# Designs tried in a protein design chat: VH-VL binders against Diadenylate cyclase (dacZ). Part 8

Target 1, 269 residues: Diadenylate cyclase (dacZ), of Haloferax volcanii (d4gzm5)
Amino acid sequence: MAALSELLGDLVADVDGLFLFTPSSSHYEQFAETDVPTVVIAPENTVEAETFVELPLQFQNVKDRIRFGVEGAMEQSIVEAGDTIACNVGTFGGDPDSLVRVRVEENMRSGIYDLFANSRADPGVIRDVFEVAIELGKKGQKGEPVGALFIVGDAGKVMNKSRPLSYNPFEKSHVYVGDPIVNVMLKEFSRLDGAFVISDSGKIVSAYRYLEPSAEGVDIPKGLGARHMAGGAITRDTNATAIVLSESDGLVRAFKGGKMILEIDPEAY

## First folded at step 1 (VH-VL)

Design R06 (framework fv_rocatinlimab)
Fold by ESMFold2-Fast, scan of step 1:
Structure R06 (fold): chain C 269 residues (1-269), chain A 120 residues (1-120), chain B 107 residues (1-107)
Amino acid sequence: as target 1 above (269 residues)
Amino acid sequence: QITLKESGPTLVKPKQTLTLTCTFSGFSLSTRGVGVGWIRQPPGKALEWLAVIYWDDDKLYSPSLKSRLTITKDTSKNQVVLTMTNMDPVDTATYYCAHTYGDYWYFDLWGQGTLVTVSS
Amino acid sequence: EIVLTQSPGTLSLSPGERATLSCRASQSVSSYYLAWYQQKPGQAPRLLIYGASSRATGIPDRFSGSGSGTDFTLTISRLEPEDFAVYYCQQYDSSLTFGGGTKVEIK
């Protein structure tokens, strides 16, 4: 619709910014004709927006998408605390079907943007590990729920703070997460105890590493088990990111700096 | 081209603190993955790693020397500083700074080294 | 800490010969985390090999690395006059340590 941007102009006249999540070219052009500063949040800047924030993971939870976009825009100084924005989002990544009004506050710097954009490992590596954890959480392994601990980035320091539980099947291989066959290997080996250690660039450094659980200085919810404690502790002591799949509740959680930053339900994916 | 150069005192008395500065060009310590380390070599002996610092201010130290070492960076000045406390004649060595990338794997480019003698 | 033992301490060879240098670790080291350096008198070390077998930029193909676990080898297939130097192995799997060095000298 040619008049859509003018209709939306009145609706967003009192906002400081307009956030578009994964817009089509047509959709983007309609919104871009408004006088409100427009930010595109998407995996790739296909619409060639002047202001763009890369979305490394397709969050199925609208709240997480908005959290990511707001924190990213704040980090890039596109918006500041006190600004009001309108977020155009869709459910399940479809055409945007809602407009959410958000007042930007300093406490919205939750770490979700930093988890991907400012971690030691590349954002794509973190995304690829999340995708493995989510698929493993959805399907299990050989008909059974499984748990897994993936430590991503700062691999040399992580190896120094861990011990082998078994022979490392990746000792003589230089393979990378994101390769479909390697993802199959990670799922197969997740049935055994220990952590996977993945480098800054996504190389699978080791499987079967024992990490010492520790509660001191780690901010995690009550009732989480040893994998979560170990993931929290290692991220407190290194610049690594920990991604943990719980075999008991099936949720995927991410830690950085000793804090739980993100919690994802694989069933939503 | 990448260059690194060590600077500091060439003579230190026992029990004093040594401060060495590495000044570099051709790369930035604000670049993700980049690090600078310090390695020493006593005359006629093997190389010994001391410390490394990365773009994100992550710091690693030789376990045996950790209590004596502090590594810091000034990204705007392209400098990395190493301090070593309680110097002893056994610490007499050529001190090198060197560039690394990614995980703290290996050092691909090295400074010329600076000889530090510890004597009365 | 992981101790790296290099042998022999001194290797006396003539130009044109093959040099084989050994580096043994006190415990298993991932091949991904082993490097080799060359050092000439009065000079800084030069990186030759990283990840046990990958040649660094500008390093001639006569240099090759191999090994896994506790046993690693640096091979120089045909010694040139400029190759007579001290060679050090380095691991970065658990902390960071260097071997004691092997001096390759003219016979």
Scores: ipSAE 0.006, ipTM 0.455, lowest interface PAE 9.5, mean pLDDT 84

Design R10 (framework fv_rocatinlimab)
Fold by ESMFold2-Fast, scan of step 1:
Structure R10 (fold): chain C 269 residues (1-269), chain A 122 residues (1-122), chain B 107 residues (1-107)
Amino acid sequence: as target 1 above (269 residues)
Amino acid sequence: QITLKESGPTLVKPKQTLTLTCTFSGFSLSTSGVGVGWIRQPPGKALEWLAVIYWDDDKLYSPSLKSRLTITKDTSKNQVVLTMTNMDPVDTATYYCAHIYDSSWGYYFDYWGQGTLVTVSS
Amino acid sequence: EIVLTQSPGTLSLSPGERATLSCRASQSVSSRYLAWYQQKPGQAPRLLIYGASSRATGIPDRFSGSGSGTDFTLTISRLEPEDFAVYYCQQYGSSRTFGGGTKVEIK
């Protein structure tokens, strides 16, 4: 295997960094024998890499995975704009089967890392809400497309900038996103209008909230509907993160600070 | 009419756990948009935020201290409790609790307790 | 974590003079989430300004705040004897961070 490690070393000798996404132990060992600075991007540091970036969501879009790793590495001052990196990624969902060469640019710092790592809500809560939105987007409810608006974090302030559309079924409950039973409830209640309000720790504070922020200062693509406008506006006015499932196009979008940070296609998952 | 007062031990040994209680009057932690936070200040140093708890039991912690901090509330007693584990001499500081009210401008600290000096030494 | 850098560290002035205090953030902060506090020796901090420019209840009009993005300023138009104190800026957006403080002292 020394011969293979030697060949891999030659292929990456001219890059400033090597990014390994969810490597196996043997895969990591092969690249660790090169002298190129190596960054592991994965949900857990099972290979015990010295430089590690935690991946909170298993992005199925390779571009989003690379963007996340690059932004994380830039945030930690591991790489900077102008550097060239080699990314070892899987093109068929599983084992890393490709090596992608990327030139790091400042415009790659789009906020995707910040959305998970530096938001008010815990990264796991944001991940769990994304997973609910993705599942809703893939399956719908009773065979029909459904839309949903999840406002995550800063729940007290969000509640004060909204009003009830209906009786809150979570009024007396202490349930948290990530629980499979709660996920079923969120899917059932998504058929009605209004926003779900989720706390920093993942507690479901309310369903059926009508958000009342102004649209001024919201940076969203043209043509997006009322749920997207409300999500963008509330995140400008609060420290919350908004995750929106579009009934019209089936895409899931995330907003922070009044800006659209991430757009994902549930069909890819 | 809003008042807050910190209470707890004034002397803590290294590696022990600190428990501080904030007792307040003039507001309720059942009121939407209300919260209480903890801030500390080492002698001659800057203010450092520690934790906040809101009316809906939502909690936030300083990222650098999160593993050592627990904040809880007892709405019926008008109390908020902060627990900090594994105390070190560098944790010697005046500890403050403060009121938060959500206006259109967000959650800032509008009323503060007098503070309690906690010294960490053997 | 957003770092707030206050300058100058110490500002030596006489009563009647104008004081201008700077607070710079390591990354953009919404003006809705910036506050200024005043602290006198042996006392708890006192809220002066919230939302970058809104005066708290009971705060004299000689105190004003301004700024956006990464650059924020607290201005005291005509220093009174009681204004000699340490001033802290704070952001309360993604997490809560205080600046290192600016001491306004008698020249």
Scores: ipSAE 0.000, ipTM 0.389, lowest interface PAE 15.7, mean pLDDT 83

Design S01 (framework fv_satralizumab)
Fold by ESMFold2-Fast, scan of step 1:
Structure S01 (fold): chain C 269 residues (1-269), chain A 121 residues (1-121), chain B 107 residues (1-107)
Amino acid sequence: as target 1 above (269 residues)
Amino acid sequence: QVQLQESGPGLVKPSETLSLTCAVSGYSISSGYYWSWVRQPPGEGLEWIGFIYHSGSTNYNPSLQGRVTISRDNSKNTLYLQMNSLRAEDTAVYYCARDRYSSGWYYFDYWGEGTLVTVSS
Amino acid sequence: DIQMTQSPSSLSASVGDSVTITCQASQDISNYLNWYQQKPGKAPELLIYDASNLETGVPSRFSGSGSGTDFTFTISSLEAEDAATYYCQQYDNLPYTFGQGTKVEIE
């Protein structure tokens, strides 16, 4: 359809780049016929795009999806502050149904890409922990809401800056987050207080670790409870990433470097 | 696109060791997910052999534990399966597959084309 | 191990027909079940995950439902290219286990 390709070209003629989020092959081909540099942001490069940014978590919030793509493209020097881009995204889920025009600004380096791509732990490990937290937030444990604190990466320092609340069921084991059996155990053990400590590679190092809550030097929103303060504090003091499920509001939040980087609603997943 | 391609000897003798490779392209095996081996005897159903997590941790089907080893070479983006003490009933098409984890769900979203291994004297 | 039993083991139907395959788990697996299609000489292909979620690119005529121990897979309007063997697979517990397969033939 030549007429459709011409119409798409007119819609994006004035932008410096085109960001396609999880495009179908047909959508990708239509936009690839334009003269605008194109970036594909998706979990996998199924359309075989020359310029690709891996999306480690399927963010259901369109703003988070755009934040991730923009920061990733800036990190890879695909775009720079001052550029204008058009983002083809599914605003209401499903197929891309919207074109969002965005002016790239330096403050869009919010840390969301850095959280997954440049943390001590591999992006897949961080994704796996997010997915456990999201499922726990959506389903609860045996019909009850639960809270959880997962500390990911830099496990040696995390263990040294914490103390046991109870015996460690993982002390002599070599099990990894993402394993179906281990994920069931993480959900069951989330009923008890304390943090899970997970290594750079995803190994479950410990459950039931006490982390001291501290607001000093931590950039967190007011009103968050002890798990969030502990997560902020430990990420201030180590290179770990903290993922926190709130029992009270049901939201999952991530911290890195003493700052809250990401907040997601499991109900959207 | 993500592609997996198995290769192996085709024929092996009973009691020998089987060595298979699975070359992965389009995705880095060290970047995420689990990577599984699944076999299918001619005319029969599917049997899961085991997996390796992108960090190197492995888990095996108890029916094959002690006979099978799964490993990887991140620099070559390649998976390996080694199985010893082969018997005629180990004759099967061997697949490697990506074992994807997403929001608590596990599923095999990409499969290799399979490689037939015949165990015969 | 969790045993997965499919019914029927084979069926024959005409283009345009609706066909249903069932899968029973020997114990409660919640919704942790996938469905795969395998055409002769080809590798299996994912159709449905988490009991009812349609994989990207899979036609909407395929659907799945169920939880606990009883699951169903339906093709609402059979097409010639649907001639294949279909497998259910549980991932609630290791080892992963598959049903024995249901062969769908087009008459």
Scores: ipSAE 0.000, ipTM 0.446, lowest interface PAE 14.6, mean pLDDT 85

Design S02 (framework fv_satralizumab)
Fold by ESMFold2-Fast, scan of step 1:
Structure S02 (fold): chain C 269 residues (1-269), chain A 121 residues (1-121), chain B 107 residues (1-107)
Amino acid sequence: as target 1 above (269 residues)
Amino acid sequence: QVQLQESGPGLVKPSETLSLTCAVSGYSISSGYYWSWVRQPPGEGLEWIGFIYYSGSTNYNPSLQGRVTISRDNSKNTLYLQMNSLRAEDTAVYYCARGDYYWGSYAFDIWGEGTLVTVSS
Amino acid sequence: DIQMTQSPSSLSASVGDSVTITCQASQDISNYLNWYQQKPGKAPELLIYDASNLETGVPSRFSGSGSGTDFTFTISSLEAEDAATYYCQQYDSLPRTFGQGTKVEIE
């Protein structure tokens, strides 16, 4: 154990921090013997680490896991742009340890951690809707760029502050985001105007909603467009989170509490 | 790092016109937000004067309507406040502030340092 | 115009104390209320927006609650740097109006 600890210290000697994703007690002890600051990233701090970043959910994709961990650590001022970290990702208990070196950059502060950690809706629901928006941004629908507006959480208040533009295909359904067929339906129905309204638990409450926020008599932001205006305003009036795909610039943005909390290029995702 | 910096005369005589400027750096004033003026008489609370929306639309506190004009110069990224018929009661620290998006002046999330204007003979 | 009334006008408390300030609107403003901190000689700084949302970078000891006409602002464990005047502000209608302010002094 002493020889392994010594080798491990040499391996990460030039990094500013060690990021351990969901470590066991024994795994954590091995890395705690190094002189490098250690950060545990997990849904719960079961190892009682001094420096801990909560993951709002468990991710299978290693890039998403690293992305959320780094941004969470930046938000808590644990690391800053210019730092180099070693991320230990994967399974443990005899499996090969994987260490990924990452240079922390300011553009990694995209708002994605805030989106997932601080939204009212279940983090899994936020992830599923976000993935639909990213996929639409990357591929479009039937070869054409599309826009989309997803309002996630606090669905009762959102429905009360909106009206139907067309027949709701989900009126009598009990379908949830995350189901592959439902994702296909969301992409198909994104061709039409209006907002999707999705509950805290991921139920698709409605498509084709015209949002009616409480304020009136103001010009819309020329650079952002009507979907961004409607999304931002409804999140001020409710506890919902808005995820918006821009047809014009192809970027995905998110709003919460009337503020833009995320802007990301789907092509870079 | 968005910064707002007010400037103007420190002393103005009664019945004259006040002209203040607010230089904005780090964000284009034509790209979004409401850009507001708020004042604070010495030892007193805050009073909203008005705003100019990034599109150019303005709204003013009814108590000051007819005396106040808010304008901008997009090429200089600068906001202006003009107030006529000054009285001693207009003595205050004048702030410019960035308000939230398109639906009114919500949260004033960024403030200038303020500039003191004294109205006296 | 919507009138905003704060209570108390001033208070003194010790480091570690919990402090509560109230703000009452003359009519229903839903949750369209912000809280600001102003330290002596400085511009106001946003702490809480939409009655209960903590602004980014603001310490978690600050919180807000309420809706309709009655709102509260709480500092759960007062620190020396919290000596300031605190203002509520409504944005339900024009003109935007502020409370008269509550001065918090630390002894």
Scores: ipSAE 0.000, ipTM 0.373, lowest interface PAE 17.3, mean pLDDT 81

Design S03 (framework fv_satralizumab)
Fold by ESMFold2-Fast, scan of step 1:
Structure S03 (fold): chain C 269 residues (1-269), chain A 120 residues (1-120), chain B 107 residues (1-107)
Amino acid sequence: as target 1 above (269 residues)
Amino acid sequence: QVQLQESGPGLVKPSETLSLTCAVSGYSISSDYAWSWVRQPPGEGLEWIGFISYSGSTNYNPSLQGRVTISRDNSKNTLYLQMNSLRAEDTAVYYCARSRYYGKGYFDYWGEGTLVTVSS
Amino acid sequence: DIQMTQSPSSLSASVGDSVTITCQASQDIRNYLNWYQQKPGKAPELLIYDASNLETGVPSRFSGSGSGTDFTFTISSLEAEDAATYYCQQYHNLPYTFGQGTKVEIE
């Protein structure tokens, strides 16, 4: 009887690459025996794969996980437009249980990988802010939907392009996003108008900042309000990343370079 | 404000096990990042030993795999390094450091280092 | 493992001089290279990340450039406090690897 790895090799013989999302050691060993170039996409390279793409946020949407893996692999020159890949992803349980075939196109460079890997701020800071926004979106504040605007990185330029709406409670503090107490404060203060400004390293620089709009308009999705317009504008004018929780639809959106890069539904988390 | 401070025995005998501690303040080790150990023999360069991530996953330099264990105590916000089968060549200053994570691998905060001498 | 080779291994220069250190990777590492400064008896300190980005709080006289396999680190106007050993480090692949270091001495 042929080994399982030989059967897997036959199944993926016609693809240019194999993408494994969070594989176990035994699962990885079976696929690694095929002749197809294999990429592991996971929070940690525990299987010691030669080709690895770090997954910064546990995207609950399979499409976002695949987008991230494809863009990361393209950026690292592992795959190119015109290639066909097989993605081994979990659809129904903890273990990867399905194969999805994807033809790689140049328009798949959506910015999702760059948002985490190549932003001014540390990727972990961006992840921490997403987690705060997602939690706030899931629970609201005191049973009501809330909105929030987090501007992450390039804090000096952001502060110069904004003004205070209220006294900054963080003026003399050296506190960082990711601390559970600080995260509670961010959620509480999200009910007030204005933006949070967070440094490259995750220091909370300010709350209650009014972002001054540039003379030119910003294109945002239809139906989105002032927080999204401000986030788009500030990221066009600085190297910051904006993470916006919409009060009206409950979704979390990320902007970089004046463009919406990522949209997450907190209810999926 | 992130600070790391290593501590350990200073002198250990060949074939013994080295146990080092790194106390972290100003940031929770379980919240984010990977936390690394790096060593430097006297007058020589830097060698990465391994890391433990915020989720508890570990990765070790293949040259040391099988001899090294990195662990943590989240309640004490403390990192540990255990290295078996010590030799004179393991004499070095041992540093703990925060590794930036998620597609980036640079060490932005370091402890002061602790010298470990392996001799009888 | 990716091997990192620095040159020169040491140099001597005067305050006000411009000094350049190079680092070569044994394979393409894109821009996934960092530079550290280590003063005698102290831990290394990150100066440059992602080949060319200056870490917060680091003086603007320090700069980095390069991509692929060839990288350069420059101090545009050397100060007495810059006497140290400088290391490059790649993070394209695990294990992370460092160059052997370049000792910068002030005359």
Scores: ipSAE 0.000, ipTM 0.386, lowest interface PAE 19.5, mean pLDDT 83

